VH-VL binders against Large ribosomal subunit protein uL10m (mRpL10). Designs and how they scored, part 105

Target 1, 224 residues: Large ribosomal subunit protein uL10m (mRpL10), of Drosophila melanogaster (Fruit fly) (q9vpl3)
Amino acid sequence: RGKINIQRPKAPHYERARVVAVTQPKYPELPKAKSCFKTRAERTQQQQENPYNEIIAREVRNWLDHSRLVAFFHLSSITADDIFRVRVQLHKQNLHLKSYGSKIIEQAVKNTRYEAIVPLFHSNHCIVFSPDPEKTAALLRIVRRVPQMVLLGGIVEETMLSRNQLVAYAQMPGLHAVQAQLVQTLSQAPGHLIQQLQAHQNSFVQVLDVHAKNQMNEETPKST
Short names: E, the ipSAE of ESMFold2; O, the ipSAE of OpenDDE; V2, 0.75 times the mean of E and O plus 0.25 times the DockQ between their complexes.

## First folded at step 7 (VH-VL)

Design j18 (from g8 with light chain D31E; framework fv_imvotamab_arm2; at its last look DockQ between E and O 0.40; V2 from the best seeds 0.71)
Fold by ESMFold2-Fast, scan of step 7:
Structure j18 (fold): chain C 224 residues (1-224), chain A 118 residues (1-118), chain B 112 residues (1-112)
Amino acid sequence: as target 1 above (224 residues)
Amino acid sequence: EVQLVQSGAEVKKPGESLKISCKGSGYSFTNYWIGWVRQMPGKGLEWMGIIDPSDSYTRYSPSFQGQVTISADKSITTAYLQWSSLKASDTAMYYCARLGYESSLDYWGQGTLVTVSS
Amino acid sequence: DIVMTQTPLSSPVTLGQPASISCRSSQSLVESDGDTYLSWLQQRPGQPPRLLIYDISNRFSGVPDRFSGSGAGTDFTLKISRVEAEDVGVYYCMQYTEYPWTFGGGTKVEIK
């Protein structure tokens, strides 16, 4: 394959080298970085920040600001067909089920009066929003048929309510009920809602423990 | 008043991509779902899917899952129906419609005629 | 899938006379909330569909009172008490109780 009879000085390969240099792709203009070292914590924080999360977080803040009813739920495994059916039923009542990641919820409520709700979203969750607090009764009737959704608490007219208080509110008649409920709950600290969530989570842990023990007993026969 | 205005008629060849639009006005766009319905020439109505513009939650009919993409842009109050690669069998009138709270698909766009031929 | 069957396929009717359209679902359309997610749509020639009736019997805004809906379970009826020239078109029943949402095959109302 070798060329036996060719002049190497100023040969075609020198011209090819020149052509290759001229046609060499130029690097795109890259952002210029500072020469400062970043800590692992700073790199991790920077990598976790996402512009798309801010857009979604803004949407969550908009829902909170424009909803007079907000209900928080723990959400167990549910099929796509079942959640769609629930969302349609809720939509019919002007109730809007939203599922957002915990990080987005935290970003949305950071530095707001709602920051205390963040612990509610440590596990699987969803939120129902409505401009109409009178729809609380309709919400609870729909969700009663959905065992995968467990009420944790909510916000009515910017007042945080525990699960029991929200259930009680649903049983009260009309506009006078709203005023009475607010008077009873105006001094209610966000910690009360958090305490209820902790008790509820502890109940779930106990149920899971019993289930795990029963499953182990089923798999490995024990003497009674 | 409530209006849904769809993009104009399209004539395409098989294999081409297409994105048609449905612009809502006269109501709070993000508070209502937008569904898409196909009507093949001389035939009845077929539900394709629906979107909640507020969170981009979508649900497709099994016949259209993987065949089309439904999306929405809240900033311009517009929903979209998109094909990556059109087929002759996609020739149809396409309607968008709003899902009302107490009602059903209550307000409808004027339709977009899509013709796919070689 | 819930199958929606409409009868008749076509209904030629004399102007001013009543018309009746039936819709049968393969399964009950009653949702767990007690409502029945059945609606009726009208499509005039060359126009988009228009909502007439929702939840079996409720007239949508702007719909003339000559249109009425009735039914329960799996059998539903749309009635036009006095057919007008503007009522010519195809009528569809629709359900959105169960996924996927489905339409009836349509009934063509035309003037004799």
Scores: ipSAE 0.829, ipTM 0.947, lowest interface PAE 0.6, mean pLDDT 82
Fold by OpenDDE, look of step 8:
Formats: structure tokens, sequence, C-alpha cells
Structure j18 (fold): chain C 224 residues (1-224), chain A 118 residues (1-118), chain B 112 residues (1-112)
């Protein structure tokens, strides 16, 4: 009777090993102790919508809805005094500089037409609002002298514009000037068309007149 | 018509707290900043500070930093100037004024006389 | 702080005559946007200050044309072409280019 090596039992027959493997009680994985440390992301999600944040979000939405010009800026290291100086300059032009947290902006624009602006707010940013799209040139003039404010883009007349498009827009003549030019161009078009249409008729009449004059000269009898 | 209406005259003792008000009407209150100006008896005008009522952004003159608190309640279109502890030297006329577009301090309140005496 | 110096301290004027008030700043008041943030205020006896002139030379709404502002850089002048009885009061220049904003010491205009 071979000494049963209790320390190294012979591997069970393949079939027995399969049965043992299948019959092994699957102990439910102990619920991974939800580490009391809610990930920063979970803490940020469970941040109970501070009633205050909702109020501010509504305010942001109100600004967006009533503004015909909205410009987005990245703020680099800027002093409080410099920010104030810029705010005063902007205020004189009915431009309103505001700074909001990214979460507030996200909440404010959620399920709105402005949702596309959310990716712009990953760092220190400010927004300038104005009811007057004609102030775009003034805005750019002021902020050009503020190297700490980097223009990212904007919304003008409900259209999202890139930085370059916004700069181009600011260089355009005012809407009224453009409209006036358009009207002028449109008013000139019929005149030119009429002139072109009449040019052939006038030329034909001239040729006929010349012909008539020549015939009259031939019919004048040489009075001997 | 644009109007700034300030609270009435105040007579206080040293060490008392005081909050005076400036109510704006006839314009969109949140679109304009409100400044505060002190005028001591028989003296000139002194700039105290300014607030944007839309977001309560506030800037104080260095001379008044920590001495007063400027605040605003946009729901009732009112700006405030507050002292935690009055001094006899705080005896003065206090004016609120609106910072206008293109212009400067374009509309002023009628003033609030604060008298601090023992 | 920018110091605003007004001269004269007192200006006795005869009715119908012109008056001139000078304001000098210790530094240039030209802002980065190219504008000069200088204003003139009038304070009649027992009344709050009233804006007269902004940005050196612009008359505020409702201000009579007898008031005019001029100047550049650090030197500014308020002129009253014809002084009227209602013009009696203290006039202040104000700068708001640099913080803190500062006022001149005031000039008292009186009728002789």
Amino acid sequence: as target 1 above (224 residues)
Amino acid sequence: EVQLVQSGAEVKKPGESLKISCKGSGYSFTNYWIGWVRQMPGKGLEWMGIIDPSDSYTRYSPSFQGQVTISADKSITTAYLQWSSLKASDTAMYYCARLGYESSLDYWGQGTLVTVSS
Amino acid sequence: DIVMTQTPLSSPVTLGQPASISCRSSQSLVESDGDTYLSWLQQRPGQPPRLLIYDISNRFSGVPDRFSGSGAGTDFTLKISRVEAEDVGVYYCMQYTEYPWTFGGGTKVEIK
C-alpha cells in the first residue's frame, strides 16, 4: 500500500478535477469596501447642487439670453488691479466682464443652444457680455492692450465665431453701413442693366439717323 | 428717470454698527456700478469704493479697506455701506453714485448724513 | 495715489463774467485705451455733487453749454463762459484712471 503522501497529494483525475472546479462554491466577492474616499470626481458629482450655484447659473443664462455679443477669454496671471482697470474700461463701453466657475457654466448651458461653449472653460476664464454687437470693435481694442486676456472666441447675433472670425467681424463696417452699401449696390444694378439694354437701341437709332441724313442729302437736287 | 435714493440721516454713538442704503430706480440696476463717496463736514470729496451689483464685485480705496463693507442686493436694487464699529471720525455725508456708460459718476444720491457723537 | 491739485481755492466772480478753474494731476491721466478719465463735478450748497464734464471735454446730459472742459495729460481746465447765480458752489475735478480714484480739493465759486 503506497504511503499516501499527505503533503503532496496526487492531482485528482481530470474528470474529478473538473467536477471539483465546477462544484467549488463561488463565494460572492466581498463587496469591495467602497473606500470612504469618494473619488474627487464623485465628490464633485455629489456636490449637492448648491442652491447658490443654481442661482448663479440662472444669472449666467440670463446674461447669455440678453447678450448679442459674448466673448470668451482665457485669463493668465493677472493682478486684481489690472482686472479692475479692464472692467472699468469695458464698463464704459457697456461691456460686462464676468468670471464663473466651469461647473456653473456647465450647469447654466446644459440642454441649451450654448452647450458647445463648455469645452472653453477648463481653466481660468472670463466672459464679456454686451447687448450691442457693434461694441465688438471696442472690446477688441481694449483687450488688445491686456496681454493677460486671450480671446478664444465668441457669440455674435446668436452665431458662434472663432477668434479669427470675431476679429474679422469687428473690422466690418457696421450693419447699417453694410446695409446701405447693399442697397446702393442693388439700386445700381437696375440702372446698369437698363443702360446696357438701351445701349443697343440707342446705337441702332443712331445708325438709322445717320442713314436718314444720308438719304436726305442725296435727294437734295443740285439746283443748277 | 434715473434716481438714487439714500436712507435717512443717522445719529450714532461710537462703537455702534450702521448700515446705510442706496436704492436705484429708473434703470437696470445690475448693469451699472455703484460707488460711495465720503464728504467730511466742510471738506472735499473722498472716494471710498465701488461695487458691481450684478456679481457683487467690490473694490475699496486703500484708506477705507477694512473700515467699511460695501454690498448690494440686486433683488431690491439697493446698495449698502456698512460699519461694524463707528468712530467719531466717521461723521460725514455719504453719497452713492452710479458709474455710467461712457460717462463717469453720472447720477448721485441725495446723501446720508452720519453723525457719530458720544 | 494720483494727487489732484485745483486752483484757485476760491473764485469770486461777477455775474455774467467768465470763470476758469484749473486742475493738475501728479501723473498722466491717459488710460491704455487712449481716453483720459477726468471729470468735473459741481456741488451746489446743500446739494449732492452733479456731473458736468466727463473725459475732459464732454458735457453730460442737461449741462448748459456755458460749461466747457479742456486739457491734456496732467493739466485740465473747466471754464464757465458766463457765470450765473445758479453756478455758485464748489467744483471738483476727479480722476478715475488709476485706483484709487481721487478728487481735487475743490474750487469755491462765489458771486462778488
Scores: ipSAE 0.894, ipTM 0.964, lowest interface PAE 0.5, mean pLDDT 88
Fold by ESMFold2, look of step 8:
Structure j18 (fold): chain C 224 residues (1-224), chain A 118 residues (1-118), chain B 112 residues (1-112)
Amino acid sequence: as target 1 above (224 residues)
Amino acid sequence: EVQLVQSGAEVKKPGESLKISCKGSGYSFTNYWIGWVRQMPGKGLEWMGIIDPSDSYTRYSPSFQGQVTISADKSITTAYLQWSSLKASDTAMYYCARLGYESSLDYWGQGTLVTVSS
Amino acid sequence: DIVMTQTPLSSPVTLGQPASISCRSSQSLVESDGDTYLSWLQQRPGQPPRLLIYDISNRFSGVPDRFSGSGAGTDFTLKISRVEAEDVGVYYCMQYTEYPWTFGGGTKVEIK
């Protein structure tokens, strides 16, 4: 089960990181040689940016934690009309297009299993979130006609997928239980199966129950 | 139950500022966009613009670009429509509406009547 | 801009009789994803608009089945199979396929 993704969830570090980010110092002392006007302006800007960045980073982490589908894109120059059309099309499918500064993304994923995504945000980017992993095919269909958005990879059911893996996931039959089993099977070590055969069939029932729960959760859209 | 509750009627003079509100409840406010629609007395509906409260992404109808400001405060689940300097031609009923993801502009506020007279 | 033209402007109807409202767009409303973002709204006297039909033909929650929508491309129809007293009001079509989003001019349904 520890092989579902590269990094285990760091719940204690995640909550500790959130608490530390909220408690960042305010009201730094400025050099006396600066003018009072500059000192006042610098103090206000510095204090406001720190709490604002922490709030936005927590929002990003919350989206990451509660979206069963997340897709990362490189975003090239795009007209206001084209991005609006894309955002409306995505919204219609319960897909939520967002863009954040790279430093905010770094802060949001710090001490989480998602830290490996940080290099993707060195350049212009956007992220699509959705509670519905079955919307992966719709996402790819919509962005196929948007050359300014280049798929880099994603997260499905808390498992990081490369670009090719995400495309393959989207092409699978629409049976959610089958797709959930495949993601789980890709994460399992061969030794797990051998040990279960040697002990008895009870562990297979537990694995199947987990997959059934994933299907039930994935089939239920978030309430409006 | 999804509800959009708008601020009360306003009577203003030309040149005054105004900010009217639309408070959403009964749903996840940041998951849905809020649109604003104008209806002049005895006339049809006009789209003014829309906002995604999650990131404040905003798009205005060309007729209203630069004429109004659409904003949202997600901490109190409220969207706003604001004028810096009202004109007599701004006299109208103003509605907010939610853009649903399995529907359209699906829930509407009760409207805010704005009267601007010189 | 996409112009939405509704006909008739007024539709006096006897209670219990059908009503049919047309909406024509100045260009096709089929989006690049193959969907058509066309809705019908009802505005009863003194009330805010209310969603009836979305995506051409899907009834919104709580809308009676006497309301139906149909159409494709540039031509769309809202039908009320049996008009009731509560159906008096103005009906609007709306498109949000292309920016800017636009409404039809409205069709007033009246009891005669």
Scores: ipSAE 0.745, ipTM 0.898, lowest interface PAE 1.1, mean pLDDT 79
ESMFold2 (binder alone), look of step 8: mean pLDDT 92; pTM 0.944

Design j19 (from j1 with light chain E98H; framework fv_imvotamab_arm2; at its last fold request DockQ between E and O 0.35; V2 from the best seeds 0.74)
Fold by ESMFold2-Fast, scan of step 7:
Structure j19 (fold): chain C 224 residues (1-224), chain A 118 residues (1-118), chain B 112 residues (1-112)
Amino acid sequence: as target 1 above (224 residues)
Amino acid sequence: EVQLVQSGAEVKKPGESLKISCKGSGYSFTYYWIGWVRQMPGKGLEWMGIIDPSDSYTRYSPSFQGQVTISADKSITTAYLQWSSLKASDTAMYYCARLGYESSLDYWGQGTLVTVSS
Amino acid sequence: DIVMTQTPLSSPVTLGQPASISCRSSQSLVDSDGDTYLSWLQQRPGQPPRLLIYDISNRFSGVPDRFSGSGAGTDFTLKISRVEAEDVGVYYCMQYTHYPWTFGGGTKVEIK
């Protein structure tokens, strides 16, 4: 079907002065003033109920539920080339690096056993997921060469582990059955692991403060 | 059985848009990345870019940055390669391939032949 | 960009005889962990590429034992111990250690 324009315009038969007077465009009537502006509460609620955020939060929850290894990292500024290299190295080991907004993570873990991780995400962050907990050693080997990624803690076999506990777990590759038993024992301690994760986050903040102060001291001219 | 099935051959004119597809089956689609590779007639293979379907993270070869868009729809286990405006130099066979663990681009689609002529 | 140089451009070979294909990278393909992301692909006439070898020397599932890979650093070799009629095609090396990922120019294996 070819396009055919059947409309044939006819020449108008009129005097220009008359046409100008009669065909002057009517300016649109002034629109009624917007009677209702969204209140601050309505805008805040609308932002909190974004349907896209609900979908992504569900995806985060699905990753948490189906991953036997989850590791949490603070992420400093990193180049596109470096993050691509790291993601490829992690992918090769069936390790999946994801970045999600803090609010989305909070929404995903609210009213779940993972709610205690929310404070870890108040700064720039990323998460590594894997269905294979035996890849913890590979994960730590890879990220040790990435100074922009700082390990905060993780979850192994549904058990929340501090940074030091996760490092210790990675150093026992030949004893997975013993590791699983130890992890299960720790998971039954009331609040202990959560307190350790919070302590490590506080320690990390202290380390950043010390680092900043050291940089300031290095910039200060040496006196003697 | 892992399988990647690509859309059929396309014949286009310069300036037209195009979106071709690569549907994965027989594996957990969101756990593997999908790469795109171009093969110009009688020539070798060129890596165009790659996508992680789970979060839509993409990375392009410098030669293809800004020339194509790679995307994926995990709800229908499909990755896409698209052009906003085709050029005659885009005439080629286009392959999608899965990035495996402990391997390379391991399973490949059958290819989509794109012909752009004025 | 890492340049992957393949030799020879074509390799006519008699059925049952060995064939050898070389691939040289412009820079070392070893990553920070000592791993090398070099693979070999086979493309038969009219067909898509097929993975043969990954990480220098590991045969992909379903690949016959007559195919073997070797090498280190910048120099890599694919060997076919006894070429069969079905082995006719173009062979490519590929690296994905360094961005951007690059392929060799290809070697055409033909029967004499």
Scores: ipSAE 0.845, ipTM 0.943, lowest interface PAE 0.6, mean pLDDT 82
Fold by ESMFold2, fold request of step 12:
Structure j19 (fold): chain C 224 residues (1-224), chain A 118 residues (1-118), chain B 112 residues (1-112)
Amino acid sequence: as target 1 above (224 residues)
Amino acid sequence: EVQLVQSGAEVKKPGESLKISCKGSGYSFTYYWIGWVRQMPGKGLEWMGIIDPSDSYTRYSPSFQGQVTISADKSITTAYLQWSSLKASDTAMYYCARLGYESSLDYWGQGTLVTVSS
Amino acid sequence: DIVMTQTPLSSPVTLGQPASISCRSSQSLVDSDGDTYLSWLQQRPGQPPRLLIYDISNRFSGVPDRFSGSGAGTDFTLKISRVEAEDVGVYYCMQYTHYPWTFGGGTKVEIK
């Protein structure tokens, strides 16, 4: 008759299935390797394909659009107590500390003048937003005592500033009009450089002209 | 006018879940934090925790860590306080309050009385 | 945890006379930024708390000028220059310099 019972005596398949299940007790090493690489890969894929990333990117754009002061920091390891204290200190000055993934930042600033900020976020970071550019001095005073936050630069009144420029901005008089004039002056710096180059060119031409006239006078001996 | 309006009084049994709300209006909700404060019957004030609704950053008092959940839905300008399993000792008045810049806990909700009894 | 000790626990005061409420912290409330995050709250009977004073001495909007705050470090005082009938209630100091944030035990102000 047929071989119905042959299909049941696959003992090696049953033991291989049980051996595979027993092999899963190396779970601490497997989940660690799985969680380290797999969760990193899963996190990257989820953030790339998840509509959640677009919602968060829109929120970042909204904060950028409504903030006349934005400051970028490298963020080292920090305790929960320290970051809470810093967040409270900043909040009291209408300064809002946020952190976003680099892909979300890239998506948020795509096709804007702020696209150049994306490389700042390849390492651990945070961003401080405020509608009040006059709070730049307060921001620097607070973070001076927070070595875990290292200032990289910022945006003031829609103008990107380096670390040194932001520090200089913070030391100006507190009136908004004066601070706005500084930002406008920094935005016009390329024109000043062009004027300096043109002045040097004109000076060089004038020196050559004087030299040529001196050579002509030296070659004509005088009589009488 | 800045207002924090809390959900109504609750009468619950031990082991039940509960979520109470605090709706803010008259201000930019994501620019201010919302704190929760407990006042047990005949007792003083206890800070439970606080949330920044803009990113859901939350900090709990150690006495309440793991016992409640603080959350917010900024699309409807509402903060929440939630228990997964109420105890009789949770019977109290619960307040939400806004943490202002240039001030402190400046505007308070009217309170939500939670009564947990068999 | 920072313990906030208020004295007196109860302060019966004749209408129109001054009242003084003390708050002492177990540690300095001066934060790393040089500021002191100490506030005074009033809770009238049957009402939620309301902010009176923040940053030791700044009156919140709508608070009468008979309320004043002072102090430094660990010792703080709320004064009511002339107690009125609507000032009856419990007054709390609150610190939010140090995690976790803590309140004083309260001082009941009552008329006679």
Scores: ipSAE 0.827, ipTM 0.928, lowest interface PAE 0.8, mean pLDDT 81
Fold by OpenDDE, fold request of step 17:
Structure j19 (fold): chain C 224 residues (1-224), chain A 118 residues (1-118), chain B 112 residues (1-112)
Amino acid sequence: as target 1 above (224 residues)
Amino acid sequence: EVQLVQSGAEVKKPGESLKISCKGSGYSFTYYWIGWVRQMPGKGLEWMGIIDPSDSYTRYSPSFQGQVTISADKSITTAYLQWSSLKASDTAMYYCARLGYESSLDYWGQGTLVTVSS
Amino acid sequence: DIVMTQTPLSSPVTLGQPASISCRSSQSLVDSDGDTYLSWLQQRPGQPPRLLIYDISNRFSGVPDRFSGSGAGTDFTLKISRVEAEDVGVYYCMQYTHYPWTFGGGTKVEIK
């Protein structure tokens, strides 16, 4: 009884080998799990440009172009009632809260000066637009009480500002106030300068007078 | 001058659909919300809902949720209120009104009278 | 829903005399920011409503100075210092602090 060599099984008879070869289930090649790593480039190509997205992107561009104040927020889970309340509060201050998908934002700002904002939009976000940069303080006041809205940064007068810079901006006096202060300072400058110049002249004259008096006293012969 | 002009009076039968309009002029339509208010004959004012025409964000009063549809076409600066199936109880004057800045419902349409009778 | 209760229902007034309308809310109308969204509207016979007062006491543009609003929290008042013939109509308070927005039942001002 020949030891069945388990390590090197004898090749089956030719006829059996043929049957085994034909009966081998052709397992469909498991679809090569296309590595989920579709390159960012491949993902961008397959996004069939939904005409709708282009329309919305155009709208976003329009908001950006007509806004002197733009603020970007991370938006956490918020109720419909709460977001409505915030929107109404903002609206009363000529502040317009909008929410767009990240892809729409990317499309909207592509090849524009605002392209740098794209990294801010990785999750749920909302944007507040306003034509009035003076409403920055009002914006911050309103959103401070909305924990679901986290300020990320913004654009004021076409300048990108960090969160901290926006806060600082809101605390600054308005442009008109600064201008008024400047005018006041400039108006006082000539008067102060004249006073300072006169003060030095007066002091110089006093010193000369003292010197002259001392010389006269030295020239007066002691009449013995 | 800011104006809201509503569509004309409507006489309808129960079960009919209706869409009334409110056209804004004299201001940037997309920057202001439009609310709708119902006033039944001889009764007070009832809030129906509001729309932001810029993105069509809409909020209904619970009493009117599912009963009416509020929409807007910003291209023609018009807001709409529509019914899929009118009831006799829908007989009322309907007003559109603008939500203003640092104000409330500051400008109103002239109203649209809707009469639903068999 | 916030219930707005107006009193009186009817206010017959003599020309030149003052009128006062009260509006009470079932809950405080003060929001988280301390703002109170209460407005007064006038509706003349056969006309749409007109905004008179917003945020309790602010007169809307074009509103005569004889109209004044006051109040806080849940109690609000509209006053007409000297009623004129053109002031005949129904007056409504409106809250828009809480959703849904709600109106008072109205107060009819008539001339005696």
Scores: ipSAE 0.898, ipTM 0.964, lowest interface PAE 0.5, mean pLDDT 88
ESMFold2, look of step 8: ipSAE 0.817; ipTM 0.929
ESMFold2 (binder alone), look of step 8: mean pLDDT 93; pTM 0.948
OpenDDE, look of step 8: ipSAE 0.878; ipTM 0.951
ESMFold2, fold request of step 12: ipSAE 0.824, 0.821; ipTM 0.928, 0.927
ESMFold2 (binder alone), fold request of step 12: mean pLDDT 93, 93, 93; pTM 0.949, 0.950, 0.950
OpenDDE, fold request of step 12: ipSAE 0.893, 0.892, 0.894; ipTM 0.964, 0.962, 0.964
ESMFold2, look of step 13: ipSAE 0.791; ipTM 0.917
ESMFold2 (binder alone), look of step 13: mean pLDDT 93; pTM 0.949
OpenDDE, look of step 13: ipSAE 0.881; ipTM 0.953
ESMFold2, fold request of step 17: ipSAE 0.827, 0.821, 0.823; ipTM 0.929, 0.928, 0.928
ESMFold2 (binder alone), fold request of step 17: mean pLDDT 92, 93, 93; pTM 0.938, 0.949, 0.949
OpenDDE, fold request of step 17: ipSAE 0.890, 0.892; ipTM 0.961, 0.962

